# Ledger of designs, part 31: miniprotein binders against a7tqs6

Target 1, 250 residues: a7tqs6
Amino acid sequence: MNEDGSVCNKILIAFQDNDQIANLKESVLGEVFRLDKANTNHDENIIKGLTWSTKYYEVRYDLYVDTFDDFEEWCKDLISSEYDDLREVLSGIIVIDSYTMEKDKIDQNKLLGQLGSVLQDKFFVFMNTNKDISQDVIDELNDDNSMQLTSDSGNSVEIINYHNVSNLKLNQYNEKIGFERVREIIDTCEWSGGHRVQTVEAKADSTDVDLESVFNRLKEARLKYLEIEDEDEREQFALEISNEFAEFLQ
Below, E stands for the ipSAE of ESMFold2; O stands for the ipSAE of OpenDDE; V2 stands for 0.75 times the mean of E and O plus 0.25 times the DockQ between their complexes.

## First folded at step 13 (miniprotein)

Design qL6 (at its last look DockQ between E and O 0.49; V2 from the best seeds 0.72)
Fold by ESMFold2, look of step 13:
Structure qL6 (fold): chain B 250 residues (1-250), chain A 106 residues (1-106)
Amino acid sequence: as target 1 above (250 residues)
Amino acid sequence: MSPELAEKLEELLEELQRLWREAYSTDDPEKFRELLERMLELAQEAMELAENTEDPELLREFREAMERLIKFIQRAIDAVDNGDLRRARRYLMWIELLMEIYEALF
C-alpha cells in the first residue's frame, strides 16, 4: 500500500487451462516468485503479503492468479473500461499461453497490442509455451513490438519462451532469456513504497548518505507527525524534520 | 455523514467481507451461489443507505464503487448459473481487489 493509503503493487498472472496447467503453475510460480508446493497452495487465486527482494531494494506485493480458456475473451475483459481501477493498481501482468503464428484463428498480436496500450507503464509479459517458436523468432517479434512504440504509447508486450530448448542462458544478443528475463523485468518495474537494501557495494558508493537510514527516518517522522495533536507542535516538528533532511541532502 | 449512518455502513462492510471469505472457501456450488446472493443484497442495501449522506461528492464516489461491486457480484452469480465456476471464482477474486481499492469509501 502507498504511503497515502492507496492500493498498489499487485501482480496478475494468468494461465491458459490445459492438461499441463498444474506443471506450468508449479514451474512458473516456483521459478519466478519462489513459491513452491511446500510453502504455497498453487490452486489459490490470491496470495498476499509477498516480498520482492533485490540487492538494491525490498517491496511488498500481492499476487493474483487467474485461469482462462479463451485468451480473446479474457483479454477483452481486461481492456474494457470496467477494469480501469483494477489495472491501475497492478505493477504488471504475466500471461502463460501458446503463442501462435496462425493468423486465421485470432489476431493474437492485435489483442496483445491493445492490452499493452491500456497498461501504460505496467510490465506485460507473454510466456509462450509453444515449443515450435525459436528464440531467434522471439527476438525478432520483441524487436518489432518495441519499434512500434511512440513516446505517448502504452507498453509493448515482451514475449518470453517458457521452454529452454537450447539450454542456453542468453540469446544471440547476449540478453537474458526465460525465467531469468522475467525476474529481470520484475526487478526493474515501477514499484511503490519500496525499501532500499544496503549492500557492501552499494554502501561503499553511498559514502555520505545512507539511504536506508533516510527512509527509516522518513517513516519515523511520519508516524510522530501523525501522533502530534497540537498544531503549533506539529509545525515545529515539521520544521525540525525539514532541517534534518537538508543535512542529509547536502 | 451521521455517526449512526457511518456505524451501519461499517457493519455492512464487515459482513460483506465475512461473506466473501466464506464464499472463497466453499466448494458447494449451491452454497456458493447463496453467499453471492447475500453479498448482492448487502451491497445494494449499503448503496441505498448511503443516499442519506449530506456530502454529494462522497455519495457519488460511494455509489459508483457500489455499482461496480454489484455488477461484478451479479456476473459471478450469472457464471454460477451457467455452470462456469472458474469464471465465478475469477469475479470473486476481482471483488476482493475492488473491496480493497474502495475501502476508504466505506
Scores: ipSAE 0.822, ipTM 0.912, lowest interface PAE 0.6, mean pLDDT 81
Fold by OpenDDE base, look of step 13:
Order: structure tokens, then C-alpha cells, then sequence
Structure qL6 (fold): chain B 250 residues (1-250), chain A 106 residues (1-106)
């Protein structure tokens, strides 16, 4: 929870369940969220207590990692009214799958449009693993989707190629692509709660105990405390936290 | 809400969170199912307790919360019964988020 008692920022990332994409999971998590293999237990769906840091701010978020075999089923759930409360606390969604240009899969684009329509003020990224789709085609698709966005219709999906086929760092419009573009989107997302503005200048000496940072750490400590099943470990952790904060109570 | 009812609901929610943690950490499908069933029972009990309160605003929000939670728990159970552990774990993930959302509301 945020310091104000609000729910922490949540990001959902969902991977298609196939051998090709399974191999990309670690790479995506590493490049986007800077998670190492040690932090990505393949079986963990929830990664809590992450920090998104930019030049301007730092914010805490939790990452929810999902896997789907049927994109339609997965989308239908998220689009449903039963997920309204869940969508409200999401900062955004990232889908990792093969984008298809086949007319017969009218279903993927339709579903992406439907999901985008319910993701008001949320970032929505589709990271394309299909190598046959050029960056120029992706750029055109994004342009077309952006034009369909009326201000009231939610956020359109931005399609981003996983593979940099051109070895270019920028597209034809001098825009970021690939993981750098995903990170840029997240950098610009609307975060819930007070983000700590890293004023560049305030790295100065002021010993002013950021009470907010203390409270956030106390909340993190509480969450971690609740995760410890062993009573002795709990007591030890409580003692460690008490000692850490004893310096602030002076 | 009577202080007694609030305390009882808090206890039920704490137990629900405990069971969720156990369910999240288990690799045994049978144990996972059992834990989900227990979670369902607790959520139903909480809902029944809420329905007996005279506070209409708290009742509505809490009831709606519990109804959603019950639905997701039931879907997790159904997924386990169908042998779709991935889907069951997805619903478990969403149950956690729902619990966080509701904890912020109460």
C-alpha cells in the first residue's frame, strides 16, 4: 500500500504460452523491469516492492506476471465488469505475443481495441514477437490506432516490436523503439500516489528524515513481516525494523 | 458496524490472507484446491456477517467486495477441477489484488 493507504501501483504483464515466448520472458522482464534471473522465479506471478526510477521521480510498484494460451479468453475476463476494480489500480498492461496481420484474426485487433477502451488513463502495450512484421508496418499501425483515439475512448494499444530487425535505435520518425519505447511509456504513465520527485539538487546534505520514505519502508516492512511464517524470523525481522527506525525516533 | 462484528470480519480477512499465502506457495493441486475451498467458506461467512449489519453503505461495498472475491475463488476452484492450474493461479493473483483493494477500503 502507498503511504496514504492507497493501493500501490500495479503493472500487469502477460505472456503467450508458447515455447518461443517462454524463452523471451526473462529477457523482457530483465530489459523492461531490470529484473534478474534470481528475482524472476518462473513460478512467481506477483513481484512486490519494485521501484521505478527516472531522472525526475521514483515510485514503487508491484508487477503481476500472467501467462495465457487463449488471448480471447484472457481479454474477455479483463474487459468484463468483474475486473473494473482491478483495472482501476493498474497503471498499465503489457502483452507479449505474436501480432498477426491476417484478416482472419480480426479477433486480435478487435480484442485489443476493446481492452484499450476499458483502460482509461492506463498504458497499454502489445509487444510483438512476430519477426515478419517490420518496424515500418508497426509505425503505420500505431499511427492508425492513435488517430482512432478520441480523447474519451480510453488508451489505444501501442504495438512495439520485440525484435529490432533494422538494428536501428529509432524508427523512421526518430522515436524510440523496442524496450526503450516500453520504458518511455512507463516513464510517462500516470502513477497513483505521491511519487517522490527526485529533485536533482536535493541530493544535498539535508538530514531531513523524509517521513514519507520512513512510512513507505514501514509499510514494506509490514508486508514483509506478514510474509514471514516463522515466528522467530518474524520477531527478528521486527527487531531489525525497530532498530532501523529507532534512528528516526531520536 | 458493531466493534464485535468489525473484529470478526478482520479475523476472517486475516485468515483468508493466510490461506491465500499457503495456496500461493503450494505446488500440490489437491492441497491447493482444499485451500481454495476453505477460502471460499471464509469469504461466504464474511459475506453473511456483513448482510446482518445495519450499516447500509458499508454493507453494500463490503458485500460487493465479497461477492467478487467469491466469484474469483470459485473460478480458481473450477480451473483446478478442470486441470488448468495456470488459470487457477491467475485467479489467485487477482484474489490477492482484490484483497489489497478491499483492505484499502476498510
Amino acid sequence: as target 1 above (250 residues)
Amino acid sequence: MSPELAEKLEELLEELQRLWREAYSTDDPEKFRELLERMLELAQEAMELAENTEDPELLREFREAMERLIKFIQRAIDAVDNGDLRRARRYLMWIELLMEIYEALF
Scores: ipSAE 0.777, ipTM 0.897, lowest interface PAE 0.7, mean pLDDT 82
ESMFold2 (binder alone), look of step 13: mean pLDDT 88; pTM 0.893

Design qL7 (at its last look DockQ between E and O 0.53; V2 from the best seeds 0.73)
Fold by ESMFold2, look of step 13:
Structure qL7 (fold): chain B 250 residues (1-250), chain A 102 residues (1-102)
Amino acid sequence: as target 1 above (250 residues)
Amino acid sequence: MSTEELLEELQRLWREAYSTDDPEKFRELLERMLELAQEAMELAENTEDPELMEEFREAMERLIKFIQRAIDAVDNGDLRRARRYLMWIELLMEIYEALFKE
């Protein structure tokens, strides 16, 4: 919960019901959220009091786990105004379903765009289980989806292949794919509430500046700056980082 | 019943509904939640604060709608859909408890 008592930091993950759903739940919940059958009942709809931790911060969140038969029906409900209050408290949405390139009367890609348009600064991931869609096609889809977003307050879906058919860890642009990309998106999303700034050793007893180390620290600081919701906390963080790096900028 | 007592009782019924595997008891608990939310609507119409009454009325209308959808899903044999609405009911109650905490 936020410092002002507002509700926050909920993640919605939804699985299309199919004969592989138990395996998909075990894999995705385990790999992304570190939830296995030893510590979690995968049939739960609500898992409270989880901790997301990175090099820079720890935050508490709750996970909402849904299943659906028909993506069109599920998606249209979530887009409707009746769900406005519910969408506002989400940090983001993960959908696990088979992506299809075929067009119907209302195709899947149009629905993804419509849902993305109502997600204000919230991540939106579609984990594709269709093995017939190559990583190159995924990269093109994500570029196209970014250009199709019509709302400045919305977010474009990122489509991520569940299956690593090529056994590559990076795409053609040296970007993470698969579960590692999902975790990276969550690492960088807009959380609220208790943030912890993790300091790194930067310049203790150094006679020469290691530019690679400086750039790594700046990247990490930028990530934390983007994750801080409170305006005063953001400004204080920026001041602290600026002071720490003042010697490197001279 | 005060607003806080109402939300506390709804949360208690919700926890029982979430933990039971018995569809008959599950439906009974949803009916009790519906009755409680409808009673809250009637009590809200008698309060003197029009802004708070309107906001509370809107919250109860949304909650009633989701509870009704859960009951309808049970009656149609779709317990998965009923559990989805119960999940959303929990989050709505959390949001509204934060709003009406005085």
Scores: ipSAE 0.808, ipTM 0.908, lowest interface PAE 0.6, mean pLDDT 80
Fold by OpenDDE base, look of step 13:
Structure qL7 (fold): chain B 250 residues (1-250), chain A 102 residues (1-102)
Amino acid sequence: as target 1 above (250 residues)
Amino acid sequence: MSTEELLEELQRLWREAYSTDDPEKFRELLERMLELAQEAMELAENTEDPELMEEFREAMERLIKFIQRAIDAVDNGDLRRARRYLMWIELLMEIYEALFKE
């Protein structure tokens, strides 16, 4: 939640519903978002209160996990005006599917372009599970897409291979690939409420309770509190939170 | 019910729906959500405070659309799609809650 109370820092990840990709879901969530198996209830669509940590900042975000069997239908919904409010609060979208070079490519690319056009200032990643597409081809596709989008105010989709076929850590341009590239994209996204990670050395004595961090934690706690249905659990959680913040009131 | 009470009840029903694996119960909960959202929209239309109420009306109208889509998905046996719409309903409620607390 933004300082102004606005909703922010939502990521949508969507998986194609096939046996091949279903098996990759855990891996993708683990590698990208560092979710443990225990936290990935396969049936949960909403994972709240996650922390994205970099060398420079930490932010809280929520992850929305979706699945689709028809990419066209899924895209059309997200492109529609009915989703305007939803798109506004998204930090970005990740799609996990097989990229096709065949005739169906035209439709897929068109849809990706259309979706990108409505995702202004949002990150948009398509993670390709098709092993037949080399990194060189992906690099070329990304170059072509980046050139096309310079004309239209839309954000281009970046295509990233799930599989590192070349066993290279970097592409031909010395750029990150695979999950590392996805993470890099997320690292550079526009976050709200980012707290600068004070490097361990500058633990200077500044007792200055980052009021913003406290406020964000309180907001998170409130959200979690509202999710607890059991009154006893809710009270216990409230007590835990109160104890956590009691240290700051001192 | 006040607008706030309606939103709280919607959130309650959503939580129950989200935790339910029974399609029949899921549908029932969605129908109740639909009724509440419709009631909320009607309340907004009847209130003389124009700007906030118009935003609220639009919010409820959007919720109604997504709830109806979820119901339709359940009726078609597409529980995955229904859960997708349920997911979006949550986010919409969060957005609107934030909007109306300002």
Scores: ipSAE 0.795, ipTM 0.908, lowest interface PAE 0.6, mean pLDDT 82
ESMFold2 (binder alone), look of step 13: mean pLDDT 76; pTM 0.741

## First folded at step 14 (miniprotein)

Design qM1 (at its last fold request DockQ between E and O 0.82; V2 from the best seeds 0.83)
Fold by ESMFold2, fold request of step 19:
Structure qM1 (fold): chain B 250 residues (1-250), chain A 100 residues (1-100)
Amino acid sequence: as target 1 above (250 residues)
Amino acid sequence: MSTEELLEELQRLWEEAYSTDDPEKFRELLERMLELAQEAMELAENTEDPELREEFREAMERLIKFIQRAIDAVDNGDLRRARRYLMWIELLMEIYEALF
């Protein structure tokens, strides 16, 4: 909750209904949110009073768990203006569904872009369950999605493979993938409220880490990254930002 | 009922609706929630501050719409959609709590 008492810090996670949904829920809720079947009823739509902790901060949040049949219908509802108040209190959205490259079906990329356009300062993750899409293709899709976003728009979706068919922990750019990337996105998202955790590294540095400043730097980094035209300069910028944030979050 | 008591009753009905497996009882509880939300919107007209009155009315119109959609989903046999709207109704009640 914000300091003025307004509502905040909700995460929406939504699963496409399929014959593997129980296993998907167990895996994603367990790996990302540390909610296993022994401590959580995975049939619940609302899980309140959770704590997100990093080396630098701790914050309270609530998890809203949805299930849908059709991504197009579900996505169009969330885009509509009648969901404005609901979207405003979200920290972000995670969708678990199969990504398709087939253009004669639903135009997923258009829908993902439209939903991202109404999610300013909110993370948006599409966790792809399609085993046929390689990490290199995912990396290209994410670059393309980032280029479609403007500074006056919302946020771009990040597509993350659920299956680790390569058994690698990093992509070709030495960036985290899979569940660890999802956790990294949540670690760095714009939370409201919370309190800083005093760490051994923070005490040794004697530096005052302003969480609002960290969140603002992340927002600025996203905007600057989108503005860089040269691929080599973009890669160098991303490396510099990763090193800068290593002091604050890991 | 005061607006605070009205919200408390809405929350109580919501919890009962969230826990029941009986579709007929589920629909009955949603209808009772709809009646309370409509009563809340009528009470909002008595708010002296025009800005707060408009804010309260808009909030209740939104809450009423989501409750109506949950009822419509039950009537169409789509109980999963009805429970999705019930999930959203809980969050809307939390967002609008300060207005009551």
Scores: ipSAE 0.868, ipTM 0.949, lowest interface PAE 0.5, mean pLDDT 84
Fold by OpenDDE base, fold request of step 19:
Structure qM1 (fold): chain B 250 residues (1-250), chain A 100 residues (1-100)
Amino acid sequence: as target 1 above (250 residues)
Amino acid sequence: MSTEELLEELQRLWEEAYSTDDPEKFRELLERMLELAQEAMELAENTEDPELREEFREAMERLIKFIQRAIDAVDNGDLRRARRYLMWIELLMEIYEALF
């Protein structure tokens, strides 16, 4: 528990149970959460007392590590009313699996949509391990999903490729991709009001920055960014936001 | 036992269950947790505040459901699912800690 008696921030990460994804687990945990191999015992489902650190804040969180063999069953459980209290305390969910565009697996996208709908204020990431899906296709899918979100009050899943085939650090829209994008999503997630320790670097520059206001602004900025369809406008907005937050570091 | 003592014992049993590789011992620990959650629910009936009583009852019913699902998973030989439910039981205990 936080010192205020609130439940600590929780992140759920779930891996498909196959040999291909099992081999990626250490890499994903290392790249996203900066966990050392020593801290990633394959048998541990709960990793407590982690710190998420940004330039602006530090927050404590616990990581819940799950594995599923049936994605439909796993999703149905999480969507159920029995999981309402659990979903409420989650900061977000990351799923590591193979994304499929095959028409016969309409079920995966439907399930992702349903789960996203119940995760309204939570981050939801699907990290695609299927190498046959290009970044351009992922970008289009995310754009389509983001447009649907503006019409329906639900949070959509963001699909992120595990594999960077192009060795580019940015997509065609100059957006972060891969693990850096996952980290950016987490950086802007809603954290519970627990011990936001302002980083020593942030303490030095602005003692009076309302961290809550910064978080809200980052959230608003993220939402607005996702609503921008034009690439040039996205770049300009990203630059404006970057400049706005740079002023807080002065 | 007080409700606080029940929670402490539940937490202790959970830690033992979480650290156990033996399915039989794991099942036994889950059964003990189930008994304690049922006992806690019975004790809650003595709560004078009807809203708090109902909240605590609902919490214990939820906890009981997840413990039972863990047991069922063990009985079915699905240790992965059992451990998943064990993980959620920990979070439920944390969420409901203030009710004990």
Scores: ipSAE 0.811, ipTM 0.922, lowest interface PAE 0.6, mean pLDDT 84
ESMFold2, look of step 14: ipSAE 0.858; ipTM 0.946
ESMFold2 (binder alone), look of step 14: mean pLDDT 80; pTM 0.786
OpenDDE base, look of step 14: ipSAE 0.808; ipTM 0.920
ESMFold2, look of step 15: ipSAE 0.856; ipTM 0.945
ESMFold2 (binder alone), look of step 15: mean pLDDT 80; pTM 0.785
OpenDDE base, look of step 15: ipSAE 0.810; ipTM 0.921
ESMFold2, look of step 17: ipSAE 0.857; ipTM 0.945
ESMFold2 (binder alone), look of step 17: mean pLDDT 80; pTM 0.795
OpenDDE base, look of step 17: ipSAE 0.808; ipTM 0.920
ESMFold2, fold request of step 19: ipSAE 0.861, 0.864; ipTM 0.945, 0.947
ESMFold2 (binder alone), fold request of step 19: mean pLDDT 79, 78, 78; pTM 0.768, 0.770, 0.768
OpenDDE base, fold request of step 19: ipSAE 0.810, 0.810; ipTM 0.922, 0.922

Design qM2 (at its last look DockQ between E and O 0.63; V2 from the best seeds 0.78)
Fold by OpenDDE base, look of step 14:
Structure qM2 (fold): chain B 250 residues (1-250), chain A 100 residues (1-100)
Amino acid sequence: as target 1 above (250 residues)
Amino acid sequence: MSTEELLEELQRLWEEAYSLDDPEKFRELLERMLELAQEAMELAENTEDPELREEFRRAMERLIRFIQRAIDAVDNGDLRRARRYLMWIELLMEIYEALF
């Protein structure tokens, strides 16, 4: 629990149970959450007392690590009303699995859409391990999904490729990809309680920046960023937000 | 037992269950947790505030459902699923801690 008696921030990460993804688990946990092998007891589903650190803030969170063999069953549970209280305390969900474009698997996209609809204020990432899906295709899917967010339908899933086929650090829209994009999404997620602004050597006039207001602003900024279609406008907005938060640190 | 004592015992049993690899012992602990959650629900009936009583009842019913799902998973030989539900039971206990 936080000092205020609130539930600590929770992140759910779920892996498909296959040999290919099992080998990626350590890499994903290491790259996203900076967990060392020593801190990951391979059999532990709950990792408590982690710190998410950015240039602007530190927050405490707990990581829930799940593994599923049936995505449909797993997703239906999380969509159900029985999981309402659990979803409420989650900051977000990361799924590691093979994304499919096959017509017969309309079920995966439908399920992702349904889960996204109940995760309205939460980050939702699907990290694709299918190497046959290019970054361009993923970008198009994310664009199509983001346009649907203007409807009452909640947060869409962001699909992120695990594999970097191109030595490029950015997609065609100059956006972060892979683990860096996942981290960026988490950086901008809604956190509850216990926020410590990393005071850079800012001078003593600690204006009690309402950290809740800062996080709400980051959320609003993220939502707005996703709504911007023009790349130049996105970059400009990202710079404006970066400057706005830099001013809070001054 | 008080509701606080029940939560402490539930937490203790959870910690013990979380460390177990033996499905029979794991099932036994889940059954004990189920009994405690049921006892907690019965004690909630004595709550004077009807809103708090209903909230606590709903919380315990949810906890009971997750414990039962864990038991069912063990009975079906799906220890992975049982551990998943155990994971969620921990989070539910954390969410509902203030109600005890």
Scores: ipSAE 0.802, ipTM 0.917, lowest interface PAE 0.6, mean pLDDT 83
Fold by ESMFold2, look of step 14:
Structure qM2 (fold): chain B 250 residues (1-250), chain A 100 residues (1-100)
Amino acid sequence: as target 1 above (250 residues)
Amino acid sequence: MSTEELLEELQRLWEEAYSLDDPEKFRELLERMLELAQEAMELAENTEDPELREEFRRAMERLIRFIQRAIDAVDNGDLRRARRYLMWIELLMEIYEALF
């Protein structure tokens, strides 16, 4: 919810209906949103009250799950002005469908460009299920899509392979791919009403500074202790260091 | 019926429709939701502030269109499309809640 009480923080995820849709839903909802069959009905259209967490923040969001037969029909609806209010409250859209390189059969790239244009500052992911499209081709497509932006307000789709045929974690540019890239996009999207988390990292930085100082002092004390030849002076020195160390560790 | 009471009844009908598998009962609930949205639009015409009146009127017109599309989808035997519109109706009701 925004500061002014307006609605926000919705994610739309939409699956093309095919004979693998149950497996696709299980994989994508599980890997991206951590929703498995034990805690979530994957046939739900609306999953409310979810939490997106990173080491820097936590945010509440709702997930809207759609299915469609025809991408062109689905996409044109969502582009239309009838959906302006609905698009406004989205943080982003994820589509799961087969990407085609054959422009003479369907104008998918034009539709992806049009939807990206109306989404503006919201993320737009196309998870490609076509196994015949290599990661290098995906990388080139994404570079081309980003370079075709001619509007100050537009956004481009990012195409992400669902299948990890090569079983690699990074592309040729050492960038995340697959589900990890989808999660990275969501981690960095424009959320509203985020809650900053006091992280272990922030505590570690403060503790690490204090601890490093203490350890350095202990190392120095150990060297001086070994140098002291007189047993009485050595015992007094150890007592002084123990007292000093106790204060630092309180 | 107040606008707050209309929204509460719309939400109740929505939840009942969302849980149903029976197309005839589902359609009946959508028709009742349509009647309530039309009643809400009539109440909006009595709003004194012309900017709020127009905002509420536009919101109800969109809500009515999505409800009608859900009904049309049921009549065409396309229950998946009807449930997609029901999903969108839920979000529209959330977006417009402050207007009621």
Scores: ipSAE 0.862, ipTM 0.948, lowest interface PAE 0.5, mean pLDDT 82
ESMFold2 (binder alone), look of step 14: mean pLDDT 87; pTM 0.874

